VH-VL binders against f1rd40r3617to3795. Designs and how they scored, part 3

Target 1, 179 residues: f1rd40r3617to3795
Amino acid sequence: FNISVQSGYEAISQELCVVTCLKDLTSVVDIKTSSRPAMIGSLTDGSTETFWESGDEDKNKTKSITISCVKGINASYVSVHVDNSRDIGNKVTSMIFLCGKAVEDLCRIKQIDLDSRHMGWVTSELPGGDHHVIKIELKGPENTLRVRQVKVLGWKEGESIKIAGQISASVAQQKNCEA

## First folded at step 21 (VH-VL)

Design a1
Fold by OpenDDE, last read:
Parts: C-alpha cells; structure tokens; sequence
Structure a1 (fold): chain C 179 residues (1-179), chain A 119 residues (1-119), chain B 111 residues (1-111)
C-alpha cells in the first residue's frame, strides 16, 4: 500500500486492528554520496526546493547515495525525490535500490526507470531482516544529476510502533504532517 | 585478504616506455576501480588516474594525458599502467591502489614499483 | 606546490597529542570528502582515515579525522614511536584539471 513520505502505517492484522506506524529515521542514519558530500544536507532538509547535484568525482561513473543504518535501526522503506521537470540537464532516468548487511554484499531489490518529466517520490520497500546498508544507484542522460530528498522509514528497536485501529490514508498523512 | 602485488623495479632511458603491472587478489577485481599514484624520491604523492576493470574506462590526470595508458587483464586480475616518453622527472615509485567504496579514496595499496629514468 | 597545504613537520613526545592540518579551498576540501594516509619510512601509503572521519578496520581510535569549511584535521592521541611517519591528506579537486589531489605531506617525529 501507499505510505506517506514522512511516516507510514502498515496493517499487521485486520482481525486485531493493529497498525504499525513507521518513523522517519532519516536523521539517525548515515548518508554518503558518490560526489559533492557538502550537499548532503539538501537531501534531508525537508525541502524539495534544495537538491544534491552530483559532481565530477563520479563523472562517467554511476552516481550513488548510500544509507548506513546503525545498530538498532530497522529501515522498512527508502524514498527518493526527484524533479526531472525542473532539473533540466540533471535528470534521473534510472534508480536501482540495493541493500545488504555490508557494502560488499549488496543485493538488488528494485529497479525503476523514470520518464524525463518525472516529479515526485520513488519508494522501495526493504526486505525484512538485518539491513545495515542501503544503496541507491542513479543514472541519467547527462554527466550530472540531481536528487532533492531522501527519506528512510522504519522503526527503532525497543520502541513500540503499533497502534490500534485502522487508519485511513488521509489520517495517516495528516498525522505525518503534524509530526 | 585483499592484496595488490606490483611488478619489479624498472630502469629506463629517456624517451622509452615503462609498463608496470598490478595483480589483485582477495576480492572481485572488476568491482573496484584501480588508481595509480606516484611518488618521487623525497617528494609527495601525485595522482595519475583511474581505470575501471569492468568496463576498461579510464580517466587520467591532465598532466599525464597522452603519455599514460591504463589497462587490465580481467582473466588474471591484473591492472597495467604504461607511461611513455619517459623523462628524468618520471623517476619515482609508482603505486597501484584500489578505490574504496563509492568514492575516490584508496583502501589498499600495492607495494610500489621503482622506475628510474636515466641516460 | 601541492593543492592542499599541510605543515611540513610536527613533533611531540610519546603519549602526547598531535594535530595535522590540511588546508584547501571550496573546489576541494570544502565540497568533497577528505582522506588521510600514513606512510611509514620505506613503505607504501596506508589508509588511515576516509570520508572525513571514518576509520578503516584495524586503525586505532586514537586516530581521528575532522573537517570544517575548507580545512581538515588529523588528530593522533597517545602518540607512539611507531607513529613516526609521513601523513598525507587527500581529496578530489573540481578544477579545470579535476582529479585526486594530495597535501604536501607532514613528517611526524616522535621525540
């Protein structure tokens, strides 16, 4: 199902009316980029008006954003925001999501192609288990590309994220906006 | 265990070419870029360029454009750096180095190859 | 004539703390990750710090890296005789000749 970019609700059981409310973990993960790390702040500042633009460190290479989760952090979803309509000359046309326990042992979990006018969030669900590293490989038609936001949703060990009752998508979205 | 083992010392005349090899082991050779860095005696480190073992793509420092060629033989996990039109100023220890994870830092280095250019 | 500027030498007694600075510009340190390498006499360089402040496996926590603005700093606490070496900062420079650049190196002497 569709989840909010800020948080997500996942129904565990209809019978028990238990919903899991995922938290935004973006602030507690480590983010690395393949170029221009000084712009990483733009990926997590909550604004789609700012962006990370790849540099010449990864010119003629695959661009990447790598998210490392600390122990006790369980990522369930990763979302990437791009705006190919505004980022002329810096478009993203391909995203590959990889995850694993270590950077040396990543598995591809999702691949998506984006059209030249795509604007919005691309989300990948992460497989259950002990994930430490999430990598997004990015490609475009030009030597540089722009990504505007990255969001990680999940849960912290020891924290309860279960809520009673069925929450509509609209209510979930509202709660996320108020958080 | 990751290892980069380079070929032995070379003595060359000015104008000649030298080809240094770097054999990689302990990891998937095609998964990491190989860089070359040299160091003249008593001097600092000087970056020469990188080569992608999978695609064969290369990027050379401007200073070495036209004189350096970086290649690889994937069947034996070996990278090569050839420097032509050698000058006395090219006398140095040449290192191959593996690029780290998704950024140009060097997590493993070869032992170095001394290249001496003398008349 | 190195793109990055390091002090040519630093010295301290065993057990002391030393810092090595690396100064650059907005086209390199200001925008990129900084890395540090240790080179013992007669040996190849060894990665000491990567991505500003991360330590590879096997590097003791008495080695630390930091970055602020267009400058980076390597810190060494509990100085040991075996730390006597040359230390190089390195990063990527986005100039007309884009590529990896190094500092001039700093010779650390343990008194």
Amino acid sequence: as target 1 above (179 residues)
Amino acid sequence: QVQLVQSGAEVKKPGASVKVSCKASGYTFTSYDIHWVRQATGQGLEWMGWMNPYSGDTYYAQKFQGRVTMTRNTSISTAYMELSSLRSEDTAVYYCAREGFDYPYFDYWGQGTTVTVSS
Amino acid sequence: QSVLTQPPSVSAAPGQKVTISCSGSSSNIGDKYVHWYQQLPGTAPKLLIYDNNKRPSGIPDRFSGSKSGTSATLGITGLQTGDEADYYCGTWDSSLSAGVVFGGGTKLTVL
Scores: ipSAE 0.899, ipTM 0.943, lowest interface PAE 0.5, mean pLDDT 93
Fold by ESMFold2, last read:
Structure a1 (fold): chain C 179 residues (1-179), chain A 119 residues (1-119), chain B 111 residues (1-111)
Amino acid sequence: as target 1 above (179 residues)
Amino acid sequence: QVQLVQSGAEVKKPGASVKVSCKASGYTFTSYDIHWVRQATGQGLEWMGWMNPYSGDTYYAQKFQGRVTMTRNTSISTAYMELSSLRSEDTAVYYCAREGFDYPYFDYWGQGTTVTVSS
Amino acid sequence: QSVLTQPPSVSAAPGQKVTISCSGSSSNIGDKYVHWYQQLPGTAPKLLIYDNNKRPSGIPDRFSGSKSGTSATLGITGLQTGDEADYYCGTWDSSLSAGVVFGGGTKLTVL
């Protein structure tokens, strides 16, 4: 019997505790944009002061950001930061999250509408299994739109740490109270 | 197996129109834009525009605005390009090409259709 | 006249390495993805490299792509006589009527 820890602690048995921690994988995944790929660095630099702005190669088309993971990379969450309060002429009002093994296998997992003043992160939990491709479809009322950051959280094969031991009763009680 | 099979060679007189077909197979026709590219003998490639088979939306290179029409018939997975008011300078091989994933690069090409415009 | 500049020809011996350059501007290569196409004599173009440096399935790893600034480069190692072809770079250009542009092509000869 093993337990996996993603956020906080969950104890099933005191005999064995297996810890799997989520990591920021943004720097080790491949990121493709539907336009202006020279600006991808603004999506991954950890700053909400920079942005990717869509270009004319996807005018009149759905804008997208696509994330590809090589074998051994397991994405659990993807987050997108949008600031419609600053990006007045480049708003994002709709996001659709898709994932699959390949671009031909993409299935919608979440759809969200954003108001014209939205500022902050939009997050989608990713299904488990061998999903290697994540696509975010973006829409807005203008010909161009802006995204300020993208983050990918997950784990790499071989980076999980097994802890042979037990979790104390106080740790288990804190976990339950936090829920 | 993705395939784009084009109609046969055409000989036209100046002032006429030509309509080239491009039949797609081996993939979902409505999921990928179709582009048209031409190549005069011994010359480079010249992009003409794209057509979205799902919506029917088009975008034409400015050089061909007003002379080119790109259409489709989704029931037979076929794209069409019609070029009107032909001139001898329009003599070329015309290719249909499938747009790749979410960017205008061309991952599959038709075999080409030779159009000859002679007086 | 091509917006993207390629050498008109390059040559090298079998087994050697060759590079083909593609020079553009900030409105195209500097800002956009670059792709490479191979056209064997009498045939349609075939995708060789997309999104600067990615290979489609079935393209051997002796073909590679890179991009720096406003220039892109196709690299071919282990040259074979079957590599004799015309090679085109392609990208999106925003400075004109906005659309796809190609380089003038480079004829590769394996001597």
Scores: ipSAE 0.837, ipTM 0.913, lowest interface PAE 0.9, mean pLDDT 88
Fold by ESMFold2, last read:
Structure a1 (fold): chain C 179 residues (1-179), chain A 119 residues (1-119), chain B 111 residues (1-111)
Amino acid sequence: as target 1 above (179 residues)
Amino acid sequence: QVQLVQSGAEVKKPGASVKVSCKASGYTFTSYDIHWVRQATGQGLEWMGWMNPYSGDTYYAQKFQGRVTMTRNTSISTAYMELSSLRSEDTAVYYCAREGFDYPYFDYWGQGTTVTVSS
Amino acid sequence: QSVLTQPPSVSAAPGQKVTISCSGSSSNIGDKYVHWYQQLPGTAPKLLIYDNNKRPSGIPDRFSGSKSGTSATLGITGLQTGDEADYYCGTWDSSLSAGVVFGGGTKLTVL
C-alpha cells in the first residue's frame, strides 16, 4: 500500500481510496442469454468442459449474454471463457462489452477481436460509476457459437476493506490504491 | 411513455388485401423489432412474424408466408402489415407489438385493428 | 391448434390464490424463456411476466411466474375482481417452422 504524509503528522491521507475487496460475484448476479437459456448453468458451473451454445432465437443476429446486478452489487471486471480450438464449428471471433445503469442506457466500452485458435479467458475492466447492467455482444463466422464460462468480479456494499493495514497482497494487486 | 397506435377498423371482401399501420412513439423506433399478432373473435393469439425497423429484415410465420408483407417508414416511426388474398378466416383483431430486450417477448402492444372479411 | 396447453378456465374468490399452468415440450418451454400476458375484456394483451419469472415495472408482486421441466406456472395471490381476464403463456418454439407460440388461454373468473 502507499503512504503519504500531509502537514507532517498524518501517516495516511483520508483522501486515499478505499481498497475494495474484489471477489467472485457470479453466483449473485442475474444472467440472461439471447438464446437457449436452459444452458445458462454451463456458464456458471465453474467448468470449462461445459458450454452454452446459441440457438435459433438469435440465428443470423448478434448473440448476447447480459448480466444484471441488484442494488449493492458492484461489478468491476467481467470475464468470458471461449475455446475456439475445441469449438471449431462454433467459434467466437468478436466481443463487444457494454455497460449502463439499465438496459436502455447501455454504452459500448470495449471491443476485443479473437483469432480462430483463441483458447482462454477474455476480460474487460468496467468503468467506475453506478452501472448495474453489463452486456456482452458475441459474433463468430457461423450461425451458432459457444461460450464456456462467465465470471463477474467485484464487491458488495458493506464488505469493503478499509485502510488500516488490512490489505491482502491479492486485493492490493487488483486495486493499486495510492495516496 | 411508449405507445403503439394502430389504424382504424377495416371491412374487406374475400380476395382483397388489407394494410394496417402501427405508429410508435416514446422510444427509438429503430432499436426494437415489431411483431404482428392476430386474434379471431373468441379465440387465442396467433403470431404472424417480425420486422426489424432498422434494416427492414423480416421473418414470417410459415402459415402466412407468401400472403403477408411487413414494412416500415422510419421517418414517421410507423410499421405496416399487409395481408393479401383475404378469406373469411382472416377476420380478427390484428395487433402490433414491440419486442422486449434481446428476446422475442412483447412488452408493449397496440390497441388492435379489427379486420372483417365478408361479402 | 395450440402448441402450449393451458386449462380453459379457473375460478376463485377475491383474496384467494390461483395458479395457471402451461404445458409444452423440450423444443419450447424446456429450452426457452416463458412469458405471460393478461388480456382484460375488450383490450389488448399486456405483458405480465417475462423471462420465466421477471415482472415489468408496474406489475405488483402478487403476480409470479415459475418454470419446471417443460411446464410453466403463473401464480396470482390476493385475487381481485379486476384480475378477471384471459391469460396466455408464450414462448419460442424451435420445431419445424420455428417462431413464437402461445397457449390457448385461460379464462380467470373471480366469484
Scores: ipSAE 0.803, ipTM 0.889, lowest interface PAE 1.0, mean pLDDT 87
Fold by ESMFold2, look of step 23:
Structure a1 (fold): chain C 179 residues (1-179), chain A 119 residues (1-119), chain B 111 residues (1-111)
Amino acid sequence: as target 1 above (179 residues)
Amino acid sequence: QVQLVQSGAEVKKPGASVKVSCKASGYTFTSYDIHWVRQATGQGLEWMGWMNPYSGDTYYAQKFQGRVTMTRNTSISTAYMELSSLRSEDTAVYYCAREGFDYPYFDYWGQGTTVTVSS
Amino acid sequence: QSVLTQPPSVSAAPGQKVTISCSGSSSNIGDKYVHWYQQLPGTAPKLLIYDNNKRPSGIPDRFSGSKSGTSATLGITGLQTGDEADYYCGTWDSSLSAGVVFGGGTKLTVL
């Protein structure tokens, strides 16, 4: 998602509509992988032609990508791109999305099974509140798997635009993980 | 508070086996892999392998395959490492260590168990 | 003959800074996270830095880590006599005997 660039709208009066616009925050979050972190740049370079491929440090384990947000960064969506039609020996057939305030507090928010020919983005909406950590658990039938891109959409505190004179009302809410 | 408490020192003869225990407390034992690392006197650290306390799965360093067995008893939150066919070169302090979040680094260590192999 | 090469010793006066290098290869430091451990005399190792540059809770910010290419560096500023210890880098190595490898250790002396 690239829905908004440097914008945010807040309600100041009945004539003013304030809308928090989503931004691509991928460059300002910390990303950890369960193996081969040297390939993290392939997850964030904006290209579905590059990939992160899991390595031997997690060979017989669940693979994961973990995203940590610093103070002032509020993630609303996380998206993961896989291409099982190209990555025939490195398929991803299961994703579990978790979030929490810390790694000790992770709770599942979504599970998706992918068929062996899936190509495209898988997106999870994140509950609002005090979640600072997002984990994606990945499984597949092979020894290794590939992920082609990760994106995080959300908003930064202190970045807003107030627009006077609009006749509309928009409500945006964030909440904690409840699962 | 996370704590790993190991069994006491052992003296063994060549050809014998030793089994070292590591009792975990202060966290969910089955949520983190346990690694074993040894250190000969005045020398560096040598990794031996890991064990997943949930599944019982193991991965052994090639040097120790065929001689090492790592197990656990989840009801008492205890990991075990057994090394067989002992040689004098196996004289070392043996540590258990907890794997950190989703990567093999070691955020908590046991106090160490000295194993001496001599005739 | 460590897979990871560290200087055998470094020294500096209290209050000064020191760096400890760790040299590896593309099969380890170049591809993997690097971690640092402190071993005070007569004690078990303790985690100082994980995932290249992160500090666990309770480690003061005068300890720092970085890596570039196939080398990693531990930085220590504001040296204290209590920092006298052996320091080890550690990482995963994907070459022969895939697994965790450590440097040979660096003895820090605070003069």
Scores: ipSAE 0.834, ipTM 0.912, lowest interface PAE 0.9, mean pLDDT 88

Design a1
Fold by OpenDDE, fold request of step 24:
Structure a1 (fold): chain C 179 residues (1-179), chain A 119 residues (1-119), chain B 111 residues (1-111)
Amino acid sequence: as target 1 above (179 residues)
Amino acid sequence: QVQLVQSGAEVKKPGASVKVSCKASGYTFTSYDIHWVRQATGQGLEWMGWMNPYSGDTYYAQKFQGRVTMTRNTSISTAYMELSSLRSEDTAVYYCAREGFDYPYFDYWGQGTTVTVSS
Amino acid sequence: QSVLTQPPSVSAAPGQKVTISCSGSSSNIGDKYVHWYQQLPGTAPKLLIYDNNKRPSGIPDRFSGSKSGTSATLGITGLQTGDEADYYCGTWDSSLSAGVVFGGGTKLTVL
């Protein structure tokens, strides 16, 4: 699996050298947070210098970011950027990814523990199918935590996302570093 | 078919305690926080606090700290709110309400329980 | 008295449009989601709008919510006699005593 912050690629067939180029769908999905929704813009502004900081609405509760996809939008990957080295007193130490057709029927698809020095992107692949809701549950040792960016990669129905040629591992890595 | 069914009306004397029950059905009881809101006659809504049915964790409005206790019995999907040291000002309709999806809004309400405090 | 301010009453004829305002501050409406509740006479409140502008299932599109700055607005088009009720805005306030706060309520009369 090769994915960048700005785009994602998946090899469909090595024999045919067909690659799927995923698009950044972050601007066309609905994002909800468990607190401080006024800061949601910081999650999608393309800068890791800004952040969403959880508020007291979800104090002593699990913090969450919920992504809802509209019809025709298919999310394939969700990436979350955290910087525990900078966000002292607001660290994220647990990240759980859930997805489903509705908010009432979410299934856990990935769980990751982060160390106190984690800096960078955490990415989860989403199962194929009609998954229109993605929820990220976040926990940390303090009352509040910070998330700096959220990216949603996927495809829109009716659009061709197949490109010719196979992306080498080195090119994929370079794209990830430049993202 | 989510429903919250509350216990019947209560009449109490000042200084006494009242415990109101709220039985939930039609959903997984432990998956949603239960809030309590009261409304005095002819007045607005006043939030009291929330209780997490899974963990039992609670958070009370400052006004009710020390007087309110929110609990639950998961085996019967029932939430409880006990208010002690009752005063005449506590006369109100008390509502239990289910918290919506990952934010403190209330998508389902009980029918209300009238609590009258009089000497 | 209420942290959020609503007009005490509004009135309009059937079929008309009405708006109910809810004003707060940066510690509540400015930073939080706003929700609206309808309370018919003698009944429990009912969720009307959540997360500023979302409608629960069963709520017709005649009802709409919006938020700008430290104020929120409930819109009701095609007013019906059955809409006569008290309407409350609600949100979370991050003041000294953080918690859910409500407006004072607005009585809507259908003329």
Scores: ipSAE 0.900, ipTM 0.943, lowest interface PAE 0.5, mean pLDDT 93
Fold by OpenDDE, last read:
Structure a1 (fold): chain C 179 residues (1-179), chain A 119 residues (1-119), chain B 111 residues (1-111)
Amino acid sequence: as target 1 above (179 residues)
Amino acid sequence: QVQLVQSGAEVKKPGASVKVSCKASGYTFTSYDIHWVRQATGQGLEWMGWMNPYSGDTYYAQKFQGRVTMTRNTSISTAYMELSSLRSEDTAVYYCAREGFDYPYFDYWGQGTTVTVSS
Amino acid sequence: QSVLTQPPSVSAAPGQKVTISCSGSSSNIGDKYVHWYQQLPGTAPKLLIYDNNKRPSGIPDRFSGSKSGTSATLGITGLQTGDEADYYCGTWDSSLSAGVVFGGGTKLTVL
């Protein structure tokens, strides 16, 4: 689902914690971009003030972020943060989520169109199973676009994760730390 | 298995044009960009540009702008590279190569086509 | 003359370890993925390493890639006679003439 909140970036982060009790696996997955891989750190630094900006490697091509899960890691959700209100000239107007066991066998699971003023997280649920490859294809009206954060939520094999409909941000954070 | 099979050797005079073909097999032709790279005898690799077989979009190295044309025939999974106004410096082995997964690296190469430009 | 700089040649005895360096700048290696190609005499180049340190299927683990700053390194352990070849680093350069660039190549001789 798409959570678009104009009140602030902190509110968006809290909403993600309310949705699931899954562990944040962003730090243990491999991330590849279609351009400027040196900026990948900005996608996972926990700040919406930094960003990945596509380069000329994928100029006139579809931009993409690819997430690979290692054995024992099960991704359940992927979230992408975009701020079209701030990223003038670098807007994202389309996101396609693909998922599969390998890069050669990806299936489209979700497509979302974003308006020119979209600010917030776009989340896709992932199919069950392990060894997931997740690809996000991104398009915009310009030659370059910006993505500010990527987050992967899931569980490690051997762990029992309870999914609650609604929990406080503090409880979610505690569970993530204990997991 | 993935294969790129190129056309045979060419001998041309200065000022002429040469068109090299690259037939792809073992994968979906329209799903991967095709690049062209040349190598003069005893020299290094020189990138020429890429072509998207699905859309036909191209991007050429600045050095070859106005002189190179990359096309494709999707019905026979074949890419073409035409170089015009040939010079002696264009004497080289020309390679087609498939772009890898979502970045400009080349995971499969053709066997190469020798193009000789001489008076 | 090449945008990326490699040593012209390296040599070692069978079983030894060799490293091949590739030096660039912030507009290429510093910002992009680096790839390595092996070219045996009289043959087309073959992908050896991609995305800095990943091996395609069929490439043994005695081949390794790394990147730091504006430089990349190819490592070969347990050198074999069949490793005698030219090795090229490659990446994308975001300069006035953006595109794929290669190193000048390194000739590896197995003594």
Scores: ipSAE 0.902, ipTM 0.942, lowest interface PAE 0.5, mean pLDDT 93
Fold by ESMFold2, last read:
Structure a1 (fold): chain C 179 residues (1-179), chain A 119 residues (1-119), chain B 111 residues (1-111)
Amino acid sequence: as target 1 above (179 residues)
Amino acid sequence: QVQLVQSGAEVKKPGASVKVSCKASGYTFTSYDIHWVRQATGQGLEWMGWMNPYSGDTYYAQKFQGRVTMTRNTSISTAYMELSSLRSEDTAVYYCAREGFDYPYFDYWGQGTTVTVSS
Amino acid sequence: QSVLTQPPSVSAAPGQKVTISCSGSSSNIGDKYVHWYQQLPGTAPKLLIYDNNKRPSGIPDRFSGSKSGTSATLGITGLQTGDEADYYCGTWDSSLSAGVVFGGGTKLTVL
């Protein structure tokens, strides 16, 4: 009983454990909006008090935010903050997340409907790899809509944090990433 | 290879109408809006409006509202622009142009169709 | 009188550089993406720069775009005889009747 448990645990407990901390990559990706690109700074300023509001170049059309990563940028998550409780004339009631290696290769990876009072982040996990193009399609009942913030989390090739060590329940619970 | 191929030159009398065609190939026709832009001889570019080939929705520049109709036939990947009540000032080269990715810039243009309005 | 103002002409020798300006307002260039089109003699316009400073595939990096305030600039280095053309800026305008507007065009002469 003790022999098999001890032997197995010793082998497993000595394996290298690599922990990759997610970083905010928002400042190193390209962001395009379907309208009013002068307001993109409000999406990336780290504040949910500012907003991008869609304009008249995409009225009666699907609104979008498109994020493009260069080689070596491994985006793992994309998050979008919407506040329908404050943005009563500019609500977002539908989001579709698409991902691919180029704009012509985009495939849907997540679709979500939001109620008229939704407030908070909507997050999509991205497929593995680098060099993503991520498109977020947005719909709402009005001609214009608002998004309060966008975040891209992941890691840059060559910037992973590597920790040699043993994996245990306490170590897994105490994993911390620098923000 | 994206191409937009337009119909041939036309000569019209004042008061008539003209319908210009624009056949698309090399991409999914219904995925990109088609715009129409004209250029009088020796003059700049003048935007006329857009048409969504998927829905058939249109948006016309105010100058042409009531005189222009933009349509399509998705089974042959063809867009159309019809301009009515022609005047001599409508003499121009008419271009169809494909809207680029998620913004109204024009990444591919037709070769142009010359429309001459004279008595 | 175009909503967007460009110089009517510019000229320079082969190998030199030029810039072409495009002046607008807060209802267009100040708020929107700016694009540039090249129209060679007798041809349709061709996209040269989109979204202020991006180049489509096949456009060499000697063509560049920039934007500051309500003005945009097309830069061309290493001028070639084949660059002789009319150049138009274009953008969306949200003033009186919202829509696409173009500058009046700039004729580039390479001597």
Scores: ipSAE 0.830, ipTM 0.910, lowest interface PAE 1.0, mean pLDDT 88
Fold by OpenDDE, look of step 21:
Structure a1 (fold): chain C 179 residues (1-179), chain A 119 residues (1-119), chain B 111 residues (1-111)
Amino acid sequence: as target 1 above (179 residues)
Amino acid sequence: QVQLVQSGAEVKKPGASVKVSCKASGYTFTSYDIHWVRQATGQGLEWMGWMNPYSGDTYYAQKFQGRVTMTRNTSISTAYMELSSLRSEDTAVYYCAREGFDYPYFDYWGQGTTVTVSS
Amino acid sequence: QSVLTQPPSVSAAPGQKVTISCSGSSSNIGDKYVHWYQQLPGTAPKLLIYDNNKRPSGIPDRFSGSKSGTSATLGITGLQTGDEADYYCGTWDSSLSAGVVFGGGTKLTVL
């Protein structure tokens, strides 16, 4: 699954031919890391060439990236890019996605194991609702690990995201595949 | 509400050991790391280390390696810090503190325990 | 002696603005979150600012935090007599003996 930088399409109803256009919300969410927050910019710069590398703060702990959605921001998908083939000695072998209304009430929504050569995006769908806190817990075989990009797709309140009768579901699907 | 309640003041001789307790309430004890910080009279804060109340894992500041032991009793939501081979320089107020969410900041503190080391 | 450097004291009149600086290095403030603690006389420290600029619940917006490079700053506007306290910056230091480090503390006097 490849997520475009700007937008995506999701079919809401085949019967009504309504498609929802999702936007990249990465720039409007708050991102926190369990270590070396100065490198957070590398997670959102649109380049898989740069990366966030965990530091000493979480050396003996689970590494994490936490995304907080502000009022009016509705996240639908979160995607994380990892390149274990390039990041020798900094591999990610486990990702756990958690989501909730507050940091105290997070629920696990997805868990995935990655092989030592994984390169690409890992995406999780998020439950509906407002004011999500999204946490990605990361583990690897070494004391440090690297993540290259994080993307959040969703919609902003007040913006028209529903498109009816303009594109077919098949076209929407094609656009998602090309994204 | 979150509270950390520490044991009472201690007076010890040089060479002795002191064990300070920190009882947590108002939250899930095993979900947050506990740190210990001390402060000598008229001095600044000095970090001692942390303990994971779930796993029991610890990490101590190098200065206290070999002299400090951090433990917990999960059944009573209590963390302990024991400091051995006490010396006059260990005279201080000792604080337990709860680590915040996903980074080592301290969002709640105990009231402090005064430990006096004198001959 | 402290890894992070703070001015030993600052003072201002009620209603005024004060800033407290915290200077470190690339091994600490440079790539870490900075936090601030308030310690009223005879009491335990209290979290004032975390993650550079975030306020815990109950902390008024008169208090603000910022970070740039290897330095952090605590700002207090509308100074009140109750703000008289010691203020400490704290962060993580990546050295051979990695761990939490604090500034030396700043005594704020309200004139």
Scores: ipSAE 0.870, ipTM 0.922, lowest interface PAE 0.6, mean pLDDT 92

